# Ledger of designs, part 130: miniprotein binders against q53ft3

Target 1, 195 residues: q53ft3
Amino acid sequence: MFGCLVAGRLVQTAAQQVAEDKFVFDLPDYESINHVVVFMLGTIPFPEGMGGSVYFSYPDSNGMPVWQLLGFVTNGKPSAIFKISGLKSGEGSQHPFGAMNIVRTPSVAQIGISVELLDSMAQQTPVGNAAVSSVDSFTQFTQKMLDNFYNFASSFAVSQAQMTPSPSEMFIPANVVLKWYENFQRRLAQNPLFW
Key: E = the ipSAE of ESMFold2; O = the ipSAE of OpenDDE; V2 = 0.75 times the mean of E and O plus 0.25 times the DockQ between their complexes.

## First folded at step 13 (miniprotein)

Design H5 (at its last look DockQ between E and O 0.28; V2 from the best seeds 0.00; counts 0 for: pae E 3.1 > 1.5)
Fold by OpenDDE base, look of step 13:
Structure H5 (fold): chain B 195 residues (1-195), chain A 83 residues (1-83)
Amino acid sequence: as target 1 above (195 residues)
Amino acid sequence: SPIQEEFEKLMERAEYHFEWAERYYELGDKEYALLFFEFAARIFRKAAELAKKNNDPESYKEAIEYAEEAQKYAEEIQKELEK
């Protein structure tokens, strides 16, 4: 349902589903990460009246997880970019992931997505410093991310002759990926913050 | 009063959403601006309902006016996104 992108890293499309309505991505070496993109895969939309609250978790000085609300994703806003580099000094907020025994290493942070009612989401306030503040930094990040994703996706491309039938797997034609990439680049050029 | 405190908290939250909506719009993220204006409108309406329940017509009027403003901006952005 969700994907997570970090510039210069492989795209993550396999979130750990820790509950029916909760998904988690691990972010190794989180201290080197400035921005993260959370996006819907487009396979399953949110139910009507629902969206996703996106949280970031990092270990504090005592090794305890500190969770902060970054923002939201919805059917109308299926992707969002968050700045996480400046969150280390922030105070923890109430979060829906508190009861989860997630084994953490000191260098690994987590992105958590909680599927919630829009009305419930409206009652929450994201941390202000998680918002992308500069168009230039965003554009640069987005371009790197797009290139990385395209390269990643292309690496799995096989010709029909090379394809082995697997009824348990879904396949995306390379042309669809390319079209998506081209459309994304076009939109990015028009408005760097269109997504 | 506890009700007045709750009203003020709701107004503060709605204002927070409203301000961020404006910021995101200025940054060019219209989809996110739309979302936050919608959130602001929802919470302002909630505040208005609370004021009504508390027989506070002045607070009700204030909250409704802000809700309408947020809703107006949301509608305008929605129209822009449809072009």
Scores: ipSAE 0.680, ipTM 0.895, lowest interface PAE 0.7, mean pLDDT 85
Fold by ESMFold2, look of step 13:
Structure H5 (fold): chain B 195 residues (1-195), chain A 83 residues (1-83)
Amino acid sequence: as target 1 above (195 residues)
Amino acid sequence: SPIQEEFEKLMERAEYHFEWAERYYELGDKEYALLFFEFAARIFRKAAELAKKNNDPESYKEAIEYAEEAQKYAEEIQKELEK
């Protein structure tokens, strides 16, 4: 019914069903994972009026599971990207898996999906910033492009003592490029779509 | 009172969903924007039911107005996604 994807790893399509309405994927070596994609395979939709609450679980320093609500998937939002890098030491949240007998080795994190009524899902609050949109990917791409341009342009910097007269060329002081770079970063952080 | 505390909790949760729906829409994630506006509308209506049970017409009117606003945004986004 569900798939789970981590960059650089094979997609998982065989969730462990731990209850009639609860599914789990194991995430070994979870410390190296920054993002997880959770999606519906498309073969079995949610029943009408239902969807999936998506949780991340990792063992705390005592080996006890800590569960955090990442967000949701539904027939209308069948896939989502969740950022988990900032959650590996956070506080737990309310969750439906606490009493479940989920078989798990120590040091392995889990993604849990609980099939629930949409009305019940609406009463839950995901941890902030866990769900990632395609615009967040656009922002990251734009930042990398900006860094690449600045590094490229800066590699051609010369001091005034090094300049050769060039009557057909125009030159820009290096600090103008730096100021533009810093201003662009500030504006991008304020509004990723300002340009 | 317990009923008033529950009403306030529902309103805060619905407002949280509404605000995130607006942010997801601004970020271009129309599917999540739609989902969160629908969640907000559901919770605002639940809050309105509690206000009615508590015989509080001012709170009822406030919750229903927010629910209708969230529903309108959800319907507009749903039309955008149907294309």
Scores: ipSAE 0.342, ipTM 0.751, lowest interface PAE 3.1, mean pLDDT 78
ESMFold2 (binder alone), look of step 13: mean pLDDT 90; pTM 0.896

Design H6 (at its last look DockQ between E and O 0.49; V2 from the best seeds 0.00; counts 0 for: pae E 2.5 > 1.5)
Fold by OpenDDE base, look of step 13:
Structure H6 (fold): chain B 195 residues (1-195), chain A 83 residues (1-83)
Amino acid sequence: as target 1 above (195 residues)
Amino acid sequence: SPIQEEFEKLMERAEYHFEWAERYYELGDKEYALLYFEFAARIFKKAAELAKKNNDPESYKEAIEYAEEAQKYAEEIQKELEK
């Protein structure tokens, strides 16, 4: 349902589903990460009246997880970029992820997505410093991320002659990925913050 | 009163959403601006309902006016996104 992108890293499309309505991505070496993109895969939309609250978790000085609300994704806003650099000094907020016994290494942070009612989401207040404030930085990040994703996806492209029947797997034609990339690039050029 | 405190908290939250909506709009993120204006409108309406229950017509009027403003901006942005 969700993907997570970090510039210069492999795209993550396999979130750990920790509950029916909760998904988690691990972010190794999070201290080197400035921005994270969370996006819907487009396979499953949110139910009507629902969206996703996006949280970031990092270990504090005591190794305890500190969760902060970054923002939201919805059917109308299926992707968002968050600045996670500098969040280390923030206070933790209430979060829906509870005491997850996730074996955390000190260098691993997490992105959590909680599927919630829009009415519930409206009652929450994201941390202000998680918003992208620079169009230029955003554009550069997005371009790098897009290139990375395209390269990643294209690396798995196989011809029909090379395909092995796998009824348990879904396949996406390379042309679909290319069209998506081209459309995204076009939209990005028109409005760097279209998404 | 506890009700007045709750009303003020709702108004503060709605105002927060409203301000961020404006910021996102200025940054060019119309989709996020729309979302936050919608959130603001929802919370202002909740504040208004609370004021109504508390028989506070002044607070009700204030909250409704802000709700209508937020809704207006949301509708305008929605129209822009449909072009």
Scores: ipSAE 0.656, ipTM 0.886, lowest interface PAE 0.7, mean pLDDT 85
Fold by ESMFold2, look of step 13:
Structure H6 (fold): chain B 195 residues (1-195), chain A 83 residues (1-83)
Amino acid sequence: as target 1 above (195 residues)
Amino acid sequence: SPIQEEFEKLMERAEYHFEWAERYYELGDKEYALLYFEFAARIFKKAAELAKKNNDPESYKEAIEYAEEAQKYAEEIQKELEK
């Protein structure tokens, strides 16, 4: 349903689902990460009237998880860039990931996405400055790259009947990432501002 | 009073969203501006309902005017995104 991208790393598209409505990505070596991009893969939209609250979790000095609300993703805002470089010593916020058995290794951070009603999301206040504008050159390039990848990958989706006996899985042919990369690089080389 | 404190907290939360919506709009992030104006409108409406039930017409007027303003901005931005 979701993807997570850090500059210089492979995109993560296989979130750990820790509850019906909760998804987690691990972020190893989180001290070196300044920004993360969270996006919808485009295969499963949020149900009507719902969206996603996006949290960042890191272990405190005692190894206990500290969760901070970064912001939101919705069908109308399907991808967003969050700045996390200033959050690694912050105070925790109220969050829905409490006593659940969330599997993670020590010393890694996590991105958590909780699918919630829009009314519930509106009651929450993100930590300031976490969500960044997608207007500057780097932010807009990243946003356009994600939109492009979303549309490209979705055009090659293959149904369960064609690829695997598991009905809960949708698969994309392996060469889709290479086709996307080649096409995006070609367009960027022809016009660095095409996005 | 507890009811006035709840009203003030709702107004503060909605104003926070409204201000961030304006900031995102000024920065050109129309998708987040739209989202935050919609959130502000939802919370201002809740504050207006509380003021109405508490028979406080001045607080009702303030909250509903902000809710309507947030909705107006959201509608304008939605039209811009569709264009």
Scores: ipSAE 0.441, ipTM 0.803, lowest interface PAE 2.5, mean pLDDT 78
ESMFold2 (binder alone), look of step 13: mean pLDDT 90; pTM 0.892

Design H7 (at its last look DockQ between E and O 0.77; V2 from the best seeds 0.00; counts 0 for: pae E 3.3 > 1.5)
Fold by ESMFold2, look of step 13:
Structure H7 (fold): chain B 195 residues (1-195), chain A 83 residues (1-83)
Amino acid sequence: as target 1 above (195 residues)
Amino acid sequence: SPIQEEFEKLMERAEWHFEWAEKYYELGDKEYALLFFEFAARLFRKAAELAKKNNDPESYKEAIEYAEEAQKYAEEIQKELEK
């Protein structure tokens, strides 16, 4: 139902389902993470009138979990970026995970998603740090990913005269990748949220 | 009174969502702007119901006017997203 992405890490698509309406992703080495993307996989939408409240949990100095509301995902907003770097020393918020038997490593943070009625979600207030910086962080993350992919792909470019015949394999001309890179970069400058 | 305290809490929370909806709209995140305007409208209408139960017509009018304003913004943004 959900995915979780941190820059430079594998996308997580296999959440631990700790209740019918509650899902958890582990975030090892959470102190090095500044932003996390939470998104709907697209196979199972929320039921009408429902959405997802997204929480961040980290262990405090005593190893006890501290939970903070990051924000929301819904059928109308199926992906969101949350800044978590400023939250690791923040105060906890009211949360629905206290009675759950959640398996976790003591020094690992978690992302929790609770499927709730929109009326219940409306009464919750996300922490301000997560909400304020998400667009700027998304454009920075996206630009770095774009540059990394282009540089990696272009490092394998060869001239047509130097190509080894490989009739069973498909090839992409390097110029196609360059045009995609330039168009994507232009669209980001016009609207960071176009994708 | 407990009812007045609850009313004020709902109004404050609704105003918070309304203000953030405006900020998300300025940033170009129309989907979050829509969501937060809809949340604000829901909370303002809930506050209006409390004001009515508390026999406070001035607070009722204020909450309903804010709810209708939030709903109008949400409807305009929804039309923008459908184009």
Scores: ipSAE 0.331, ipTM 0.761, lowest interface PAE 3.3, mean pLDDT 79
Fold by OpenDDE base, look of step 13:
Structure H7 (fold): chain B 195 residues (1-195), chain A 83 residues (1-83)
Amino acid sequence: as target 1 above (195 residues)
Amino acid sequence: SPIQEEFEKLMERAEWHFEWAEKYYELGDKEYALLFFEFAARLFRKAAELAKKNNDPESYKEAIEYAEEAQKYAEEIQKELEK
């Protein structure tokens, strides 16, 4: 249902479902992360009147998880970018993940998504510094992400002569990936927040 | 009173959403701006209902006016997104 993307890292599309309405991504080496993108995969929409509250968790000085509300994703806003680099000094807010025994290592942060009623989400206040403050920063982030994806996908490219028939596998021509990349870059240049 | 305190909290939260909606709109994120204006409108309406329950017509009027403003902006953004 959800994906998580960090610039320069592989996209995560397999969230750990810790409850019926709760999903978690692990972010190793979180101290090096400035921005994270949370997005819907497009396979399953939110039920009518529902959305997702997006939380960030990092260990405090005592090793206890501190959860902060970053923002929201909805059917109308299926992706969002959050700045997490400046959140280390914030106080934890009430969060829906507190009762969950999530094994954490000191260097691993977490992104949590809680599926909630829009009315309930409206009553919550995200941390102010999690919002993307500049279009330029966002553009740079997305460009790095795109480059990473293109490089990753291209690394698996093979010629037809090198292909082994596998009826259980689907193949995407490299040209399709390139066209997607070019189209995305064009759209990004026109409107950095088009998605 | 507990009702007055709750009213003030709702108004504060609604105002936060309203302000951030404006910021997101300025940044070009119309979808997120729309969402936060809708949130603001919802909270202002909720605040208005509390004021009504508390027999405070002045607070009711204030909350309703803000709710209408937030809703107006949301509707305008929605129209922009449909073009």
Scores: ipSAE 0.291, ipTM 0.726, lowest interface PAE 1.4, mean pLDDT 82
ESMFold2 (binder alone), look of step 13: mean pLDDT 90; pTM 0.895

Design H8 (at its last look DockQ between E and O 0.36; V2 from the best seeds 0.00; counts 0 for: pae E 3.8 > 1.5)
Fold by OpenDDE base, look of step 13:
Structure H8 (fold): chain B 195 residues (1-195), chain A 83 residues (1-83)
Amino acid sequence: as target 1 above (195 residues)
Amino acid sequence: SPIQEEFEKLMERAEFHFEWAEKYYELGDKEYALLFFEFAARIFRKAAELAKKNNDPESYKEAIEYAEEAQKYAEEIQKELEK
C-alpha cells in the first residue's frame, strides 16, 4: 500500500504491517538522511474519509523511541516529502505505535504510517520542522531520488529471450518505466512540487 | 472554564493548519495546501459547535467566520487543481 524513498537508497515498497492499520519502514543510518518521501503505491486507495498519518521514530539518548508526527498522505495527496534532519531536538508526541514492540537498533530509525479517519488526522499537529522549506532542496532531492529509482528499476530489465514464465508475477515493459521517468522529469521541471 | 480552554485549543489547532496551508500554497504544493485548509475548516467548525453548546455567540461567530474563510480557500484551490 505504501512506499518509502530516500535519496541514494533503494526504494522500499514492502512495509512491515504491524497492525491492520499500521505500517512501518526501517531506515538504517538515519543520521545521514535529510529527506524522506512517503507515497502510496496506487494499488489500494484509502477508504473514503480516511488517510494516513506519517510518523518518524528515532532513539533518544536513553535508547527509547521518540515518535513525531511528520504529516499526512491521502488519496488527494498520495505522496509527501519530509525533512527528518534536525528532528532530534524535538519532543515526542502521542503516537499510535507506542504499544508495539518493534525491534530497534541504535542506528535505525523508522517511518510509521497509521491509517486513520480524516477527522482524526485533522486533530493532530505535525512538527513544524518536518516540512520542506526550500524548493531548491526539494528539487535536488527529487532528482537524486528519481535517478536512483530509474537505475533500480532498469536493473531488473530483461529481454524477451531472458524471460522465464512466472504466472504469479506481473511484468512492466522497460519502455513504460522510461516514459514514466521522462514524464516525471518534465513535470518536475515545470513544478517541483507537482505531487 | 474547561469548555473555554477546549475552544481555545481548537482555535489554535485550526489556526496552525491554516498557516501551514498558506505556507504550502506559497511553496507550490497545492494538494497539501488544500488538505490543510480542509483540516482548518473542520476544526473551526468543531470549535463553533463547542461555542454554541457553551452559549457563547461571539466565539461561535468568530469560529464560523474562520471556517468559511478556510473553506473558501480550499474551494479556490480545488478549482485550480481541476484546470
Scores: ipSAE 0.471, ipTM 0.801, lowest interface PAE 1.1, mean pLDDT 84
Fold by ESMFold2, look of step 13:
Structure H8 (fold): chain B 195 residues (1-195), chain A 83 residues (1-83)
Amino acid sequence: as target 1 above (195 residues)
Amino acid sequence: SPIQEEFEKLMERAEFHFEWAEKYYELGDKEYALLFFEFAARIFRKAAELAKKNNDPESYKEAIEYAEEAQKYAEEIQKELEK
């Protein structure tokens, strides 16, 4: 039903269902994670009048989970990006994952999705830090990474006349980097989440 | 009183959702803006019903005016999404 994506990691598409209406993804080495994307896989919509409240949980110094509401996904908003880097030392919030999600593993956090009535979701207030996540921000971040890489690689470009022979080194023609950049930029504009 | 405290909490929560909706709209996330305007409208209407039950016409008027404003923003965004 749900997917969870962290930049630089394999997408997770097999949530652990811990109750009829509750799903969990484990996030090992959570301290290195700044953003998480949560999305519906698109084949099974929420029932009419329902949606998903998305939570982040990390273990405190005693191994007890600290749960924080990140925000929501719904049939009308099936994917969202959440910032979690500022939440790893924050205060907990009300959550529906009580005794079912007692986690004591020190390096593993969780993303929890609770299927709830929209009226119930409306009564909840997400943590403020998570509010800056969006698909447009993801696209802008990705574009900046693209530009940075292209500018860096291009700064090392030399013509064949400028090259010093070095038979043991491998070289990539500069136009290959440009073609990759152009193709990636085009693909990003078509589907910001293709990578 | 407990009822007045509940009314104020509902209004604060609805205002929070309204402000998030405006932020998401400015960021171009129209689907999330729509969601939060709809949430704000739902909560403002709940606050209005509480004020009505408590015979507080000034609070009722305030809450229902905010609910109608949030609903109008949601409807405008819905039209943008539907073409």
Scores: ipSAE 0.281, ipTM 0.736, lowest interface PAE 3.8, mean pLDDT 78
ESMFold2 (binder alone), look of step 13: mean pLDDT 90; pTM 0.893

Design H9 (at its last look DockQ between E and O 0.45; V2 from the best seeds 0.00; counts 0 for: pae E 2.9 > 1.5)
Fold by ESMFold2, look of step 13:
Structure H9 (fold): chain B 195 residues (1-195), chain A 83 residues (1-83)
Amino acid sequence: as target 1 above (195 residues)
Amino acid sequence: SPIQEEFEKLMRRAEYHFEWAERYYELGDKEYALLFFEFAARLFRKAAELAKKNNDPESYKEAIEYAEEAQKYAEEIQKELEK
């Protein structure tokens, strides 16, 4: 029903279900994670009048879970990115998971999703600024990166007369990806806001 | 007095959601803006019910006007998302 994505890691699509309406993803090596994406897989929507409250959990110095409300996903907002780098020293929030039996490794954080009525979700207050404040900034950067890659790769297109027996396909030289990566990395190192 | 205290809590939480909805809208996250305007409208309507129960027509009017404003923004954003 849900997916969880951390940059540089495999997407998780098989949540641990800890109750009929509660789902958990483990986040090993959580101290290296700055952002997490939570999204609906799209095969099973929330029932009418319901949505998902999204929580982040890490163990305190005694190994006790500390849960913080990050925000929400709903049928009308099926994905969200949350900044968690500032939360690993925060104080706990009211949450629905403490009464549930949750399997947990002491050095692993968790993302919890609780399916709830929209009326109940409205009464909750997320930890401030946990949700990424601008989808448009992320979208603009992503679009510029895609445009840059497409233009670079397309500049190396060759005719079918220069290709193997599969003439309906357009191939790009293998080094195009490396050239793009090297240029992009250099530009980011020089100016992280070059887009 | 307990009813008035709960009314004030609902109004403040609704205003918090309303303000965050405005910020999400300004930053281009129209889906979150819509969600938070809808949350604000729900809470303002609950506050209006408490004002009615407390026989306080001035507070009722205030809460309903804010609920209608939040709902108007939500409806406008919904139309934008459908384009």
Scores: ipSAE 0.393, ipTM 0.796, lowest interface PAE 2.9, mean pLDDT 77
Fold by OpenDDE base, look of step 13:
Structure H9 (fold): chain B 195 residues (1-195), chain A 83 residues (1-83)
Amino acid sequence: as target 1 above (195 residues)
Amino acid sequence: SPIQEEFEKLMRRAEYHFEWAERYYELGDKEYALLFFEFAARLFRKAAELAKKNNDPESYKEAIEYAEEAQKYAEEIQKELEK
């Protein structure tokens, strides 16, 4: 249902579902991460009247997880970019992931997505410094992510002669990925925040 | 009173969303601006209902006016996104 992107890293499309309405991505070496993009895969929309609250968790000086609300994703806003580099010194907020003993290494942070009613989401206040502060930074980040994704996807390209029947797998033609990439670049050039 | 405290809390949260909606709009993120204006409108309406229950017509009027303003911005952004 969800994906997570970090510039210069492989795209994550397999969130750990820790509850019916809760999903978690692990972010190794989180101290080197400035921005994270959370997006819907487009396979399953939110039910009507629902969306996702996006949280970031990092270990504090005592090794205890500190959770902060970054923002939201919805059917109308299926992707969002968050700045996490400045959150490391913040105070924790109430979060829906508190009861989950996720084994963490000190260098691993987490992105948590909680599927909630829009009415409940409206009552929450994201941390202000999680917002992207400049269009230029966003554009640069997005371009790096696009390149990374394209390179990643293209690395799995095979010719028809090399394909083996796998009824359990779906295949995407390489030309579709290329067209997507070109269209995305065009839209990005027109409006860096179109998505 | 507990009702008054809850009203004030809702108004503060709504204002927070409204301000961020404006910021996101200025940054060019219209979809997120829309979302936050909708959140603001929703909370202002809830605040208005509390004021009504508390027989506070002045607070009700204030909350409704802000709700209408937030809704207006949301509608304008929605129209922009549909073009």
Scores: ipSAE 0.542, ipTM 0.836, lowest interface PAE 0.9, mean pLDDT 84
ESMFold2 (binder alone), look of step 13: mean pLDDT 90; pTM 0.893

## First folded at step 14 (miniprotein)

Design A25 (at its last read DockQ between E and O 0.62; V2 from the best seeds 0.73)
Fold by ESMFold2, fold request of step 15:
Structure A25 (fold): chain B 195 residues (1-195), chain A 83 residues (1-83)
Amino acid sequence: as target 1 above (195 residues)
Amino acid sequence: SPIQEEFEKLKEEARELFYEALRLYEKGDKEEALRLFRKAAELYEKAAELAKKNNDPESYKRAIRYALFAQKYAEMIQRELEK
C-alpha cells in the first residue's frame, strides 16, 4: 500500500502492517537521515473519505518511543517529503500507536502510517517544521532521481579505447548522458512543473 | 471469560479476512475481496456487540472502527465493479 524512501537507500515497499489500519517502516541509523519520502504505491488506494496520518518515532533518552505527527498522505496527495533532521529531540505528539516498538535499538527509528477518516485528520496538527511543500517535494524527488539515473547510466560508459566489436550491443556515450542531465536539471530549476 | 474468548476469536477471524481481502484486491480479485471485506465488517460488528456486553468500551470503539474501515473498502470495491 505504502512506500518509504530515503536518499541513498533502497526504497522500502513492504511496510510491517501492525494493525488493520496501521503500517510501520524501520529507519536504521536514523541520525544520518534528514528527509524521508512517504508515498502510496498505487496498489491499494484509501477508501473514499479516508487518508493516512504519518508519524515519526525515535527513542528518547530512556529508550522509549517518542512519536511526532509529520503530516498526511491522501489519494489526492499521494506522496510527501518530510524533514526529520530537526525532530530527533522534540516533544511527542498524541498518537494512535501503542507500544508498537516492542523491541528496539537506540539507532532505529520508525515511520508510522495510521489510516483514518479525513475529518479526524483535519483535527490534527503536525509538528511545525516537518512538512515540505508538495511542489518542492516533487522537485527534490525528481532531482534525486536524475542524480541516481546519471550515476547509474555513467556506470555503463565506454570510452572509444574500450569499445567492443560486438555489433548486437548498444552503448551510451557518457557525454550524451551528462548533457541530458544538465539540460534537464536546468529546465527543472526554471520550471518545476514542466512535467 | 467465555464472552472475552469469543470476542478474541471473532476479532482474529475478522482480521485474517481483512488481510486476505487486501491481498485479493491487490491481486485483482475484486469480487472475492469485496465478499471478504463484507464478512470482516460483519464479524467486527459482532465483536463490538460482545465488547459492549462485556463492558469494555475501548474494545468496542476499536471493533467499530475496524468494521467501518472494512465497510468503506467494500463500498469502494463495489463502486469499482459497477463501472
Scores: ipSAE 0.748, ipTM 0.915, lowest interface PAE 0.9, mean pLDDT 79
Fold by OpenDDE base, fold request of step 24:
Structure A25 (fold): chain B 195 residues (1-195), chain A 83 residues (1-83)
Amino acid sequence: as target 1 above (195 residues)
Amino acid sequence: SPIQEEFEKLKEEARELFYEALRLYEKGDKEEALRLFRKAAELYEKAAELAKKNNDPESYKRAIRYALFAQKYAEMIQRELEK
């Protein structure tokens, strides 16, 4: 349902579903991360009237998790970029993930997504500075996101001769992905805020 | 207690159905996904009632939340099937 992307790393598409409405990504070596992208995979949309609250969790000096609300994703805004570098020393906020006894190594943070009613989300206030304010930074990171996605998708490309019959699965030609990539880059170059 | 045991049973069964429904939906089996979401919602509602009887407000709230979530998916799929 969700994907998570850090520049210079492989895209994550396998969130740990810790509850019916809770998803978690692990972020190893989180101290080196400046920005993170959270996005919908497009396979399962939110039901009408629902969206996702995106949280960041890092271990404090005692190894206890500190949670902070970064922002939101919805069907209308299926992806978002968050700056997390300045949050690593911030104060914790209320979060819906409870006492997750996840054995954490000190270097691993988490992105948590909570599926909630849109009305409830509107009452929440994200931490300051989580949104990318610099247009240049946004453009650069978006470009890296596009490259990462393309590389990820292309890594699964096979020739017709290499295909294994799977009647229950749909296949998309690799050239379609390439065309999408090129079109998106063109639009981004014209207006970084076109979306 | 018998109530707690029944609650745990219903919760687990509902969860299994919910996860399977998501899987089936993703695979394109919308009809079966719809059926399982509806069933999950019913089981969560039953679990919620048991939690209430057992004076466990936190479990009640969670069960109600999951019931609603399952219902919302069912409604979504129903609309998709009607198109």
Scores: ipSAE 0.792, ipTM 0.932, lowest interface PAE 0.5, mean pLDDT 87
ESMFold2, look of step 14: ipSAE 0.689; ipTM 0.890
ESMFold2 (binder alone), look of step 14: mean pLDDT 90; pTM 0.899
OpenDDE base, look of step 14: ipSAE 0.770; ipTM 0.927
ESMFold2, fold request of step 15: ipSAE 0.719, 0.742; ipTM 0.904, 0.911
ESMFold2 (binder alone), fold request of step 15: mean pLDDT 90, 90, 90; pTM 0.903, 0.903, 0.904
OpenDDE base, fold request of step 15: ipSAE 0.791, 0.786, 0.790; ipTM 0.932, 0.931, 0.933
ESMFold2, fold request of step 24: ipSAE 0.729, 0.732, 0.713; ipTM 0.906, 0.907, 0.898
ESMFold2 (binder alone), fold request of step 24: mean pLDDT 90, 90, 90; pTM 0.903, 0.903, 0.903
OpenDDE base, fold request of step 24: ipSAE 0.788, 0.789; ipTM 0.932, 0.932
ESMFold2, last read: ipSAE 0.737, 0.703, 0.686; ipTM 0.909, 0.896, 0.891
ESMFold2 (binder alone), last read: mean pLDDT 90, 90, 90; pTM 0.894, 0.900, 0.903
OpenDDE base, last read: ipSAE 0.790, 0.789, 0.784; ipTM 0.932, 0.932, 0.931

